# Designs tried in a protein design chat: VH-VL binders against q0aze0. Part 192

Target 1, 268 residues: q0aze0
Amino acid sequence: MKIILVNNRFKENTEKKAQEIAGQLSALNVEVIIDNGLDEPYAGTVDFIMVLGGDGTMLRAARRYGQRAIPVLGVNMGTVGFLSNIEINELAEYLPLILREEYSLEARMMLEVAVFQQQSLLTRVFCLNELLLRSNSPRMLSFALEISGQKLEPYRGDGLIVSTTTGSTAYSLSAGGPIADPQLDAFIVTPVASHIINKRPLVVSPEREISLHLLEEREAIIGIDGQIKMDFGAENRVLIKRAPHPLLMVNLKAKPFFTSIDRSLQRQ
Short names: E, the ipSAE of ESMFold2; O, the ipSAE of OpenDDE; V2, 0.75 times the mean of E and O plus 0.25 times the DockQ between their complexes.

## First folded at step 7 (VH-VL)

Design H19 (framework fv_patritumab)
Fold by ESMFold2-Fast, scan of step 7:
Formats: sequence, structure tokens, C-alpha cells
Structure H19 (fold): chain C 268 residues (1-268), chain A 122 residues (1-122), chain B 113 residues (1-113)
Amino acid sequence: as target 1 above (268 residues)
Amino acid sequence: QVQLQQWGAGLLKPSETLSLTCAVYGGSFSGYYMSWIRQPPGKGLEWIGEISHSGYTNYNPSLKSRVTISVETSKNQFSLKLSSVTAADTAVYYCARTDEYYDWLSGSFDYWGRGTLVTVSS
Amino acid sequence: DIEMTQSPDSLAVSLGERATINCRSSQSVLYESNNKNYLAWYQQNPGQPPKLLIYWASTRESGVPDRFSGSGSGTDFTLTISSLQAEDVAVYYCQQYYSYPLTFGQGTKVEIK
């Protein structure tokens, strides 16, 4: 068995803990690859991915490995997040189940984002939560949204979020988007501080293709999962579609989505 | 132009809880992290922690047990609470904005509030 | 924690002359995947909040005069003021944003000779 341990080397104590866990797994004849985020993603085949950290570390792991159809387990380092399943102090209890492959999988859709300059592809990335188009200055943006070839009237405001259902509780929620069951596949399109009062969030089929471009020369950026930033100008176009593979999340411990959201909305 | 306005109680007794609020005007803080940074009189800058528009937080480990940062997106505000204050917490407290998007790493601080002097004395 | 050390603690420079401030990080702040140094420089005048001058080690913030420039990579960084003016009398701070917690240098006070 070959496992990737994904950790955040930039947070103190996680690198040391990752080395300790790697040692324990190696003693059980498990081959371990450590991904601390500084190097390129591991290119070989693996059987399992264990993410040691919070939601941010899980988002990075999903971006790097989510398209490989490999089971991914989120192990939180002391605080339960939305994307983690167990806490680090529970790992020893669940490790035998992991090694025997005794767990269920939950599929979470991902976005495929392609950024073009004229007709040339500049970059192609995947994400679990969302793409954010936003102004990088106090000036509002004027931009065009096209859904499966249908050109909507221009948007004016601070930006737009195109989210997965998993991302419905992240930036989209803060911008006024709906809470979506993460087991559903859909795009959620949420305006950010729109000057056009009638613009509402849209929930559209995951088979749709969404494109965005600026209508005026403005300083703007594209943000991916709050972790990748790309400059976006009037010469650029972005195309968003459902990624070929969902992220396969490991369930070892019951984590009911709706009761967790209900508690969060009650500010607990 | 983007402006950060901050307010809160400036005079505290030891053991009390510091509470400061910062409001963002002239722009959205969606896609940014909002931070609290303090500066003791005559000394350098210390980062306290940050919060995203969606409520994700990162705290300085030296203060994590005492600090809570929260966001109220409907009011475009975020707040700092620091419990069990001592004389060592006497400082000017700034709110500041970072542009975050490069992996898990926070950015530089492009806009700052005016600062609030907090004095802890009995 | 990444420790940021500035040198000198204070610097006296004649008007119109070059001022150079150094900043060293205890570990590299270069992110190899995007080839960027996660380092910023700030200017702080008495009684005012810090003002961003440089980010990504060498990119000048909008509105900052051309006389300010940043250089360096990895662990060693320099802020240069090519021709010191009276309004440049301030304390300057470097900051890393490569790793949490975010950390600042101790500051360098620039004054006129």
C-alpha cells in the first residue's frame, strides 16, 4: 500500500507529526510519500491520500490529487472543519480500518477552470470550492457572463463567484448564495456586491459551461479556493466546467452536513 | 477608496477582555483576509490573526488560547476579542487587509486602519 | 516560526544619497512552485499605520515613488532608497507571508545625517 501524507509545512508542529505518522505507517509495511506543499505533486500511483491539517490543506490536496480518483481522508489537527472527517487524536483508533479499506466514500464535484489570453490557454486548474472573479482596486467591474452559449446582460459590481455545492458554505454563502447539499452536483453562481439590484444567485446544471470576460479595462483577479491568484484583464477569458472526476472523500466517522450547518447558523 | 475604520474600548484593567471592531468601506472584503496587528509603544509589529470573508481563521500560536476573531458579513465588519489581558497587551491595535490566493499563504497588507491605543493598567 | 532580522537598527543618510536596509529570514521565503518570494516592506511615520511599499520582494506598490526598490531572494533581502528625501524619514519593516504566523522584522529607523 502506498499513501501520500499531505501536510502544511508552514504551520508549526505539522511536519514533525507527519514524520512520526510516516514512521508508524512504514513499520506496518506501508510506503509513504510526504507532500508538504513546496514541491510539485507526486506523479506516481498511490492507493490513499491522508491530509493532515485543516480545510485549507484539504483544498490544496483536492487541487493537486482530486482528479486521480484516489480516496482522500481529512485528518484535522485539533479543530474539526467542514472538509475533515476525523481529528488527529482519533487517527490511531481508525488506522486499522484505513489499512483494511473498511470505509465509505462520498463523491464531491470539482470545477475545471481554464484561463485564456485571446485563443491561447494560459492555465488549467481544478478546485473543490469556487472560482472568484473580483476587482483588485476600488473600481467596480463590468463583465460578461455566458452560460452554455447564452449571453446574459452585463454584470456590474465587485465580482462573481462560481461555486461547487461543497463551496456553497464557503465564499458563496458569505456573498448571499444558497446552502446546497454537497451530494448534489450543481454550479452556484453568486454575484459579489452587484450594482444591478435584480442579479440573484443562479443554480445551474453541472453540464453547463460558464464563461467570463471583462467588458472594460480593469485591474481584476481570478481566485481559486482562496489559494491561487491570477491576474485577469480585458484580454483574458475564463471557461468553467465540471471537472472529469469528483474528489472521493473518505468517511470513517458520521458527520451529518445539515446538523453541522444548523449549528453554525445558530453561531455555536 | 477602500477605508478601514476601527473602534473599541481603549482602557482596560488586568484580566478583562479586549474587544475591537473594524468596518470595511468603499470595497468588498470577499476574497481577502482581514487581520489584526498590534504594536507596543516604541516597539515593532506583531501579527495577531486573520479571518476570511467566509470565516476561516488563522491565529498567532502565542495568542491562540486568548484570541477570537469573528466576522459579520452583512455589516462588512470583523472583530477581535482578546481575553485575560495584562500590561504586556498594551499596544496600538491595527486592523489591516491582506490579499490571499497563493496556496495557503497570506499576502501583504495593502490597507490599514488608523489604530486604536489600548492601555492595560490598574 | 520564521524570524526576521533587519540591519542596521538605525541608519543616518544625507539628503539625496542612497539608503540601504537589509532583511534576513531564518528560513527561505521563496515558494518554488510559483517562483515568488513572500516578502513585503513597509514604511511607518510617527503616529501613523504602516504603509505598504514593496510586495513579492521587488514589486512596488501602486503610488510608491520610483526611488524605492526591493531586491533579493530566499533568505536575504534589501530595500533601497536611491535618493533619500526628507519625507522618507521613518521606520521601515520587512515582513514574511510565506508561513504562519506572519512575522515582521524589528524595524530600521532612517534619519537624516
Scores: ipSAE 0.005, ipTM 0.424, lowest interface PAE 10.6, mean pLDDT 84

Design H2 (framework fv_ixekizumab; at its last look DockQ between E and O 0.74; V2 from the best seeds 0.00; counts 0 for: pae E 3.6 > 2)
Fold by ESMFold2-Fast, scan of step 7:
Structure H2 (fold): chain C 268 residues (1-268), chain A 123 residues (1-123), chain B 112 residues (1-112)
Amino acid sequence: as target 1 above (268 residues)
Amino acid sequence: QVQLVQSGAEVKKPGSSVKVSCKASGYTFTDYAIHWVRQAPGQGLEWMGVINTYTGDTDYNQRFKGRVTITADESTSTAYMELSSLRSEDTAVYYCARDESYYDYLSGTFDYWGQGTLVTVSS
Amino acid sequence: DIVMTQTPLSLSVTPGQPASISCRSSQSLVYSEGNTYLHWYLQKPGQSPQLLIYDVSNRFSGVPDRFSGSGSGTDFTLKISRVEAEDVGVYYCSQATHFPLTFGQGTKLEIK
């Protein structure tokens, strides 16, 4: 069995825990690869991925490995996030179940984002939460949104978010989008500080293709899960589709999504 | 608007400790990490550490060898940096700064800074 | 620790003239995903540092078009196409690819 331990490059605690866990797994004849994000993703065959850290570390693991159909377990070091399933102090209890593959999997849809310059593909990335188009200056954007070839009235404002249901509690929530059950597959399209009163968040089929481009020369960026940033100008176009494979999240114990989000909203 | 407001200047004796506060406003405190950076008189910037304001998890520059402790109080939207066993070389302006990253991914991009707190260590 | 070296340490510019500041890192700052966590800050006299450029070439909100960043790997440049009086201060490059975060020693820009 080969397991990747994904940790945050800045988290000294996760580095120490990754080394400790690697030692424990090695004693059980499990091969361990540590991924702190500095090297290229491990290219070999892998049976399981443990993510040590918060939701941000989970998002990185999803981008690097989410399309490989490998089980991914979120392990929190302290406070449980939305994308984790167990606490680090529970790992020893659940490790036998992991090694025997005695767990269920929850499929979470991902986005495929393709950025073009004129007719040429510049990059293609995958993400678990969202794509954000935003202004990179005090000037608002004017941009076009198409959904499955249907051209909507132009948008004017600070930007737009195209989110998965998993991402409904991230940037989309902050911009006024709905809280969505992550068991549902859908795109959520949420405007950011729109200057048009009647622009509302849209919930659309995950089979839809969404495209965006600027209508005027502006300084804008495309953000992927809040971690990858790309310049976006009037000569650029972005296409957003459902990714070929969902992220397979490991479920070792019941996760009370609705009570968790309720508590989180009360704290803010 | 996003604002980080720090506590006032302090004068400390060698061997004592200092605790500087950084009160955040204009955004959801727990959505962003807070870093601490210092600047000795006439010198450059030195990164001290960071706190995840939601979990309380910290990471420190080992140069301070356990002398630095960063904490956060969600109820008051305030981050703190305590530096112990002060030496004259610790005389500096101490800044808090917000990490731009919305999620628990430290980009190390400091989009907003506090006004700074001068800590003078003299015998 | 990653060493960030800025050149020059000081420059004096006539208003309206261009200025260029270089930053060199002791190791590559490219993250595995192609991102490069190199940022530029300006500290005006008596003020806190403020973000100018992030991720090599992206201007922060409100930063004038006269500022631009470029570079890759270990060599980076900040350019000001036409220096104005309000641009006086100390410019710092920083890296956030490797722990711990480190800064260059600073470049002081003065008006002639």
Scores: ipSAE 0.409, ipTM 0.749, lowest interface PAE 3.7, mean pLDDT 88
Fold by ESMFold2, look of step 9:
Structure H2 (fold): chain C 268 residues (1-268), chain A 123 residues (1-123), chain B 112 residues (1-112)
Amino acid sequence: as target 1 above (268 residues)
Amino acid sequence: QVQLVQSGAEVKKPGSSVKVSCKASGYTFTDYAIHWVRQAPGQGLEWMGVINTYTGDTDYNQRFKGRVTITADESTSTAYMELSSLRSEDTAVYYCARDESYYDYLSGTFDYWGQGTLVTVSS
Amino acid sequence: DIVMTQTPLSLSVTPGQPASISCRSSQSLVYSEGNTYLHWYLQKPGQSPQLLIYDVSNRFSGVPDRFSGSGSGTDFTLKISRVEAEDVGVYYCSQATHFPLTFGQGTKLEIK
């Protein structure tokens, strides 16, 4: 059995814990790869991913490994978040179940994001929470949103968020979007500081294709999960679809979403 | 409009402690980490540590050993840095700075800075 | 600790002429998904540092397009295509790929 331990490069405690866990697993003849983000993602066959940290560390793991249909367990290291399942002090209790593969999986929709310059594909990335289009200057953006080829009236404002339901409690919420049940598959399209009175958040079928491009020459940024950023200008277009594979989140312990909503509201 | 306002200058004796405050406004305090950076007179910048304002988790530059403590008070949107066992070489301007990262993923991009707090340590 | 070395440590530039500042790290600054956490700041006289360029080449909001950043791996450059009087100050590069975060020693830019 081969597992990846994903940790955060800044968190010395998580690196020490990762080494401790790796030692314990090695004693059980489990092969362990540690991923702190400084090396390329492990390309070989992997049976399980354990994320040591908060939601940000899970977001990186999802982008690196989420399309490989590998079970991913969030292990909370004292951070507050929505994507962990067990606490670090509970790991020993649940380890036998992990090794016997006696757990359920919860599928979480991901976005597939393709960014173009004119006709040429520049990059394709995956996203668990959201894509953000935002102005990179004091000036507002004027931009077009198309949904499955249907052009909406132009947007004007600071930008737009295209979120999964998992991301509904993240930046989308801060921008005025609805809280969505993460068990639903949908796009949530939330304007950021819109100057057009009728631009309300939209909830859109996951089968749609969403396209964005600027209508004026402006400096803009595309952000992915708040962790990847790329320049976006009038020569660019982004296409957003449901990713081919959901993130497979391991469920060892019941984590009630609706009783935790107050924490997400406090982030505002 | 994002703004970080720090407490006023301090004059301290060697061996004592100082606690500098950094009050945030114009954004949701718990969405962004706060770093502390210092600058000795006529010198460059030195990173001291960071706090995740949502979780309270901290990471410190080992150069300061156990002398630095960074905290945050969500109710007042204020971060604090306390430096203990002060020495004359701790005389510096102390800055707080916001990490532009929206999540607990730190990019170390300091998009907004406080005005700085001069701490003078003299015998 | 990662050492960030800036060259030159000072510049005198005639207004309207270009300027170039180099920053070299002791190790690669590449992180996950090609992210390179190399940033540039300007500290104008009597002010706090202000962000100019993040992630090697991205201009921060409101920064004039005469500023540009480039580089990869361990070698990075900040360029000012036409220096103006308001550009006077000390320029710092920083890295955040490795713990602890470190800064270059600074480059003081003056107008001739």
Scores: ipSAE 0.461, ipTM 0.780, lowest interface PAE 3.6, mean pLDDT 88
Fold by OpenDDE, look of step 9:
Structure H2 (fold): chain C 268 residues (1-268), chain A 123 residues (1-123), chain B 112 residues (1-112)
Amino acid sequence: as target 1 above (268 residues)
Amino acid sequence: QVQLVQSGAEVKKPGSSVKVSCKASGYTFTDYAIHWVRQAPGQGLEWMGVINTYTGDTDYNQRFKGRVTITADESTSTAYMELSSLRSEDTAVYYCARDESYYDYLSGTFDYWGQGTLVTVSS
Amino acid sequence: DIVMTQTPLSLSVTPGQPASISCRSSQSLVYSEGNTYLHWYLQKPGQSPQLLIYDVSNRFSGVPDRFSGSGSGTDFTLKISRVEAEDVGVYYCSQATHFPLTFGQGTKLEIK
């Protein structure tokens, strides 16, 4: 068996724990690769991914490995979030199940985000939570939203979020988007505004494609899962689709989503 | 608007401790991490540590050998940095800075800074 | 620790002329997905540092377009196309890819 341990470079404790766990797994004849983000994603075949940290670390892991159909387990290390399944102190208890591959999987839809410069592809990424288009100035943006070839009326505001249902409890929520059942596949399109905007969030079928572009010569930024940022201007286009593969999240411990919303969201 | 307002200048004796405060406003306190950076007179910038204001998790520059303690009080939207066993070399302006973070992800990008707090250590 | 080396350490520029500051890291600053956590700060006289460029080439909000950042791996550059009086101060590069976070020595920009 081969396992990747993903940790957070900004949390030293996760690195230490990764080393410790690696030692333990090695003693059990399990091959371990530690991914702290300093190297390219491991290109070889792996059987399991453990994410040591919070939701941000999970998002990074998802972007790096989510398209490879590898089981991903979120192991929380003292943080609050929606994407971890067990606590670090529980790992020893569940390790035998992991090694025996006795667990269930929950498929979570991811976004495929393609950013273009005119007709040229600049970048393509998969992400678990959301794509954010926001102004890089105090001025509002004017941008066009197209859904499966249907052109909506121009949007005006600070920006726009296109989120998965997983991401519905992330930035989209802060922007006034609906909370979505993570077992549902859908796009959530949530306007971001510092001013009053009469645009309502949209729930869109994952079978559709979403495109965005600016209608004015303004400076904007594209953000992906709050971790990837790039400049976005009038010459750029973004195309959002459902990723061809979902993230396979390991479910070792029952974690009721709806009963935990109040507790988790009150702190965010 | 985003603001970080720090406590006033301090004069301390060697061996004593100093605790500097950083009050945040204009944004949700727990959505961003707070870093501390110091600058000795006429010198560059030195990173001291960071606190995730949501989880309370901290990380420190090991060069301080455990002399630094960073805390946060959500109820008052205030972060604190305490430096113990003060030495003359600790004389510096201490800054708090907001990090563009996302959950447990830290970008290390300090988009807003406090006005700085001068701490003078002298016999 | 990652050593950030800036060159030059001081620069005197005539208003309207361009300026360039180099920053070299002792190790690669490339992180996950090609992200590079190299930032530029400006500390004007008597003020706190302020963010100028983040992630190598992105201008922070309100930063004039005469500022630009570039580079990759271990070599980075901050350019000012036309220096103005308000650009006087000390420029710092910073890396956040490796613990602990570190800064360059600073480059003092003065007007001739």
Scores: ipSAE 0.711, ipTM 0.889, lowest interface PAE 0.8, mean pLDDT 94
OpenDDE, second read of step 8: ipSAE 0.533; ipTM 0.836
ESMFold2 (binder alone), look of step 9: mean pLDDT 92; pTM 0.949

Design H20 (framework fv_oberotatug)
Fold by ESMFold2-Fast, scan of step 7:
Structure H20 (fold): chain C 268 residues (1-268), chain A 125 residues (1-125), chain B 107 residues (1-107)
Amino acid sequence: as target 1 above (268 residues)
Amino acid sequence: EVQLVESGGGLVKPGGSLRLSCAASGFTFGDYAMSWVRQAPGKGLEWVGFIRSKAYGGTTDYAAPVQGRFTISRDDSKNTLYLQMNSLKTEDTAVYYCTRDESYWDYLSGTFDYWGQGTLVTVSS
Amino acid sequence: DVQMTQSPSSLSASVGDRVTITCRASQDISSYLSWYQQRPGKAPNLLIYAASTLQSGVPSRFSGSGSGTDFTLTISTLQPEDFATYYCQQSYDTPLTFGQGTKVEIK
C-alpha cells in the first residue's frame, strides 16, 4: 500500500505530527510519501491520500491529486471545517478500516479552468471550490459571460464567481450565492457587486461550458480556491468546464452537512 | 507564434552518443514542462520523457526503453531544451520532436499543445 | 502501462464523408485522452484534449466523445486537409502512451 500524507509544513506542530504518522504507517508496511507543498506533486501511482489539516490543505490536495481518482481522506488537526471527515485523535481507531479499504466514497465535482491569451493556452488548473474573477483596483470591470455558446448581456461590477456545489459555502456564499447540497453537480455563477441591479446568481448544468473575457482594459485577477492568483487582462479568456474526475472523498463516519452549515451560520 | 526548432540530429553508429537541442520562442519557456516524443520511420508516436519547470523542481521521467541511456535537461536562460542520447541502438532511429506540455505551475497535464518540426536521428553502421 | 489500441488502422474516405475513429484503453483512464492529427511530412498537432474539448483554432467538424476505456473521434464532413494520420494519447499515467494511429486515405 502506498499513501501520500499532505500537510502544511509552516503550520507549527503539524510537521512533527506528519512525521509521527508516517512512522506509524511505515511500521504497518505502508509506504509513505509526504507532500508539504514545497515540491511538485508526486508523479507516481498511490493507493490513498491522507490530508492532515483544515479545508485549505484539502483544497491544495484536491488541486494536486483530485484528478487521479484516488481516495482522499481529510483528517482535522484542530481547525473545524467542511472537508475533513475524522479528527486526528480518531486516526488510530479508523486506520484498520483504511488499510482494509472498508470505507465509502463520496464524489465531489471539480472545475477545470483553462486560461488563454488570444488562441494560446497559458495554463490549465483544477479546483474544488471556485474560480473568482475580480477587479484588482477600485474600478469596476466590464466583462462578457458566455454559457454553452449563449452570450449574456455584459456584466458590470467587481467580478464574478463560478463555483462548484462544494464551493457554495465559500466565496460564493459571501457574494450572495445559494447554499447547495454538495451531493448535487452544478455550476453556481454568482456576480460580485454587480452594477446591473437585476443580475442574479445562476445555477446551471455542470455539462455547460462557461467563458469569460474583459470588454475593456482593466486590472483584474483570476483567483482559484483562494490559493492561486493570476493576472487577467482584456487579451485573456478563461474557459471553465466540469473536470474529468470528481474528487473521491473518504467517508469513515457520518458528517451531516446541513446541521454543520446551520451551526456555522449561527456562529458567524 | 509559439515556435519550437529542433537541431542536432544525424547519422550515428550503434553505441554512439548524440545531443539534440530545441530552441523555444514566443512564450515564457521556463514556466512550461517540456517533453520529447519520437517517431520511427513509418511507425507511430512514442513518448521519450519529460522535464518539469525549474520553479517546480525540474524533475525528469523517461519511458522504459530509454531509461538510463537518455537524459533531458533545460537551460531557461537560453530558452533551450536538450536530449542527451547515449548508448544508441538501431531501435532509436526516429524523428525526435520537441513538445510543450499545455499546463504549467503545479500540474503536469501530459498533453502536447505545440510541437517542433522534428529532427531525424539515424542509428546504423 | 496503459495500452492504447486504435481502430481501424486505416480507412478510405471521400471529401464530405463522416469519419469515426475509435480508441480503447487497457484500463479506465476517465477522460484523460487527447487526439492529434499528423499530416504527411508534418509534425502532429493537438485537436482535442480531455476526451471532448476542442483545442483553440480547431474546426468544429472535429469532435471527441467517450470516457473510461472507449473513446471516439468524429470528423463530421471530411475536408481535403483532413487526409492525415490520427493518434489518441492517454495522460492518466506514466509512461504517456499513444495509440498506433489511424490513417485516413483518399478513396
Scores: ipSAE 0.000, ipTM 0.397, lowest interface PAE 14.6, mean pLDDT 85

Design H21 (framework fv_bermekimab)
Fold by ESMFold2-Fast, scan of step 7:
Structure H21 (fold): chain C 268 residues (1-268), chain A 123 residues (1-123), chain B 107 residues (1-107)
Amino acid sequence: as target 1 above (268 residues)
Amino acid sequence: QVQLVESGGGVVQPGRSLRLSCTASGFTFSSYGVHWVRQAPGKGLEWVAAISYDGSNKYYAESVKGRFTISRDNSKNILFLQMDSLRLEDTAVYYCAKDESYYDYLSGTMDVWGQGTLVTFSS
Amino acid sequence: DIQMTQSPSSVSASVGDRVTITCRASQGISSWLAWYQQKPGKAPKLLIYAASSLQSGVPSRFSGSGSGSDFTLTISSLQPEDFATYYCQQANSFPLTFGGGTKVEHK
């Protein structure tokens, strides 16, 4: 059995904790690969991925390994999160179940994002939460949205979010999008500070293709999961569709999603 | 270990061209974006240009736009800065620096720096 | 362009002193700020990224705080090796911009 331990060098003391857990697993004849984000993803055969940290670390793990159909467990070390299943102080209790493969899997859709310059593909990335198109200056954007070849009336505002249902509680929520059951597959399209009255969030079939491009020369950026930033100009186009494989999230204990999100909204 | 080494600096005449190189070792060069940052004698740091890990995105400071060209050769682990129409104001030590993010669009934070190469003018 | 204003331009300090350096962005940059240390004749070294995260291998006496437009670098107990010039840098948008630098010198 090979397990990848994903941690974040950007979190205090997570490296030490990863080493402690790796030692415990090694004593049980489990081969451990530590991924702290500084090197390429491990390219070999892997049986399980354990993510140590908050939602940000899970998002990175999903982008690196989510398309490989490997079970991924989120182990919480932070204060607020929706992507972790167990707490770090519970790991010893659940470790025997992990090693015996006694858990269920929850499939979470991912986005495939392709960025073009004219006819040339510049890059292709996968993400778990969302793509954000936003203005990078005080000027609002004017941009075109197409859904499966259907051209909508132009958008005018600070930007747009194209989110998975998992991402419904991230940037999309802050922009006024709906809270979605993460077990449902759908795109959520949420305007950011639209100047057009009555522009509403859209909930769209995951089988559709979404295309975005600027209608005016403006400073804009594309954000992926709040972690990747890239400049976006009038010569660029982005195409968004459902990724080929969902992220397989390990479920060791029931998550009270709706009560958790309800409580979170009361705090802020 | 992880290392960046600049070369190609020297004494140049105004209006001429110069090409700087930066050779990377100890990490997967093709997976990281890279920056050029300069520092005039006795002055502060000034960001000059950046290139994404795959070479598809390039960014320039306004002062060098149209005169400088950033490029990379991932097969040889080399970063280049082609400097055309050089001005006295371009006098500086030029550093190459690795972007911190792996297979990511430029985060803009630079975690590994070369030792720099000096560009000066004959008068 | 985002202007980064750093203060003070220099500070005289003794070993054991607490040193505070401030950095102000001309517009909001969220937490996209890094701090670098540069010793004479040497390349800059990353100390802090994402406003408050300590780079691996950097002593815990260094800390960063702030978000939006106002940021602070603190050295809780200055050591002999800390006499250097410190720079803040915004990573929110291109072109990337540095503060003017703060020289921490003896006395």
Scores: ipSAE 0.000, ipTM 0.425, lowest interface PAE 12.1, mean pLDDT 86

Design H22 (framework fv_ixekizumab)
Fold by ESMFold2-Fast, scan of step 7:
Structure H22 (fold): chain C 268 residues (1-268), chain A 123 residues (1-123), chain B 112 residues (1-112)
Amino acid sequence: as target 1 above (268 residues)
Amino acid sequence: QVQLVQSGAEVKKPGSSVKVSCKASGGTFSDYAIHWVRQAPGQGLEWMGVIIPIFDTADYNQRFKGRVTITADESTSTAYMELSSLRSEDTAVYYCARDEAYYDYLTGSFDYWGQGTLVTVSS
Amino acid sequence: DIVMTQTPLSLSVTPGQPASISCRSSQSLLHSSGYNYLHWYLQKPGQSPQLLIYLGSNRASGVPDRFSGSGSGTDFTLKISRVEAEDVGVYYCMQALQTPYTFGQGTKLEIK
């Protein structure tokens, strides 16, 4: 069995814990690859991915490995989040089930994001939560939104979020988007600080294609899962589609989404 | 338009704790991480830790061995740094600084800084 | 921890002349994203530090064209093409590739 152990590069205590767990797994005849985010993704075949950390670490793992149809387990390291399934102090209890492959899988849709310059593809990335188009200056943006060939009235504001249902509790929520059951598949399109037009969030089929481009020269960025930041100008266009494969999340322990989100919304 | 405003100077006794506040204005608080950096008199800058409010995630410089706690209250756009078991060598100006946060991904570029809070630890 | 070393520790410059400050890291600051997680700050006397250059070579908002950053991996340079009186203070480099974030010891720039 070969396991990728993903940890947070910005958190030294998770690095130490990753080394400790890697030693324990090696003693059980498990081959371990440590991915702290600094190197290229591991290119070989693996049986399982264990993510040590918070939601951000899981988002990085999903972007790097989510399209490979490999089970991914989120292990919380003391940070409250929505993407972990078990706590670090529970790992020893659940490890025998992991090694015997005795767990269920929950599929989570992902986005495929393609950024073009004129007609040329500049980059293609995958993400679990969202794409954010945002002004990178105090000036608002003017931009075009097209959904499955249908051209909407131009948007004016600080930006737009195109989110999965998993991402409904992340940036989309902060911008006024709805809370969605992550077991549903849908795009959530949420305006960011619309100054001129009172635009509402849209919930659309995950089979639709969403296209964005600027209508005037402005300083803007594209943010992907809050981890990739790219300059975006009037010569650029982004195309967003449902990714070919969902992320396969390991479910070892029942985690009640609705009570978790209710508790989170009341936290100070 | 963006500014970080810190609480006022403090004088503390050895062994006590201090809690410094940093209130952010001009922008969306949850889009940013707040770092804490200190500077002892005549010395350089030392990073203490960071809080990413959107995920209630904090990370610390291990030099402080469990003495530092950084928290945030999103409803008041205020971050806090608490340092316990104070020693005379903790006498310093403590700064908060803003970093654009993407979950737990940070650039570490501190684009705006608070005015600083002088903490004096004396008997 | 990554160790950041600045040279020189102090320099005196005649107004209008150029200045150059070096920063070296104990390990590469080049991330797989293609960015160098190295930033430059200026602390003027009695003031908070302010960002000058981020991610190796990008000038922060409001920073004059006189300032430029260069380098990659372990060796970085901050250049001021024409020093002015308002540029006096202590310059710091900082790595943000991994925690704990670490600063250089600082370079004090004075006018002759």
Scores: ipSAE 0.000, ipTM 0.452, lowest interface PAE 11.0, mean pLDDT 85

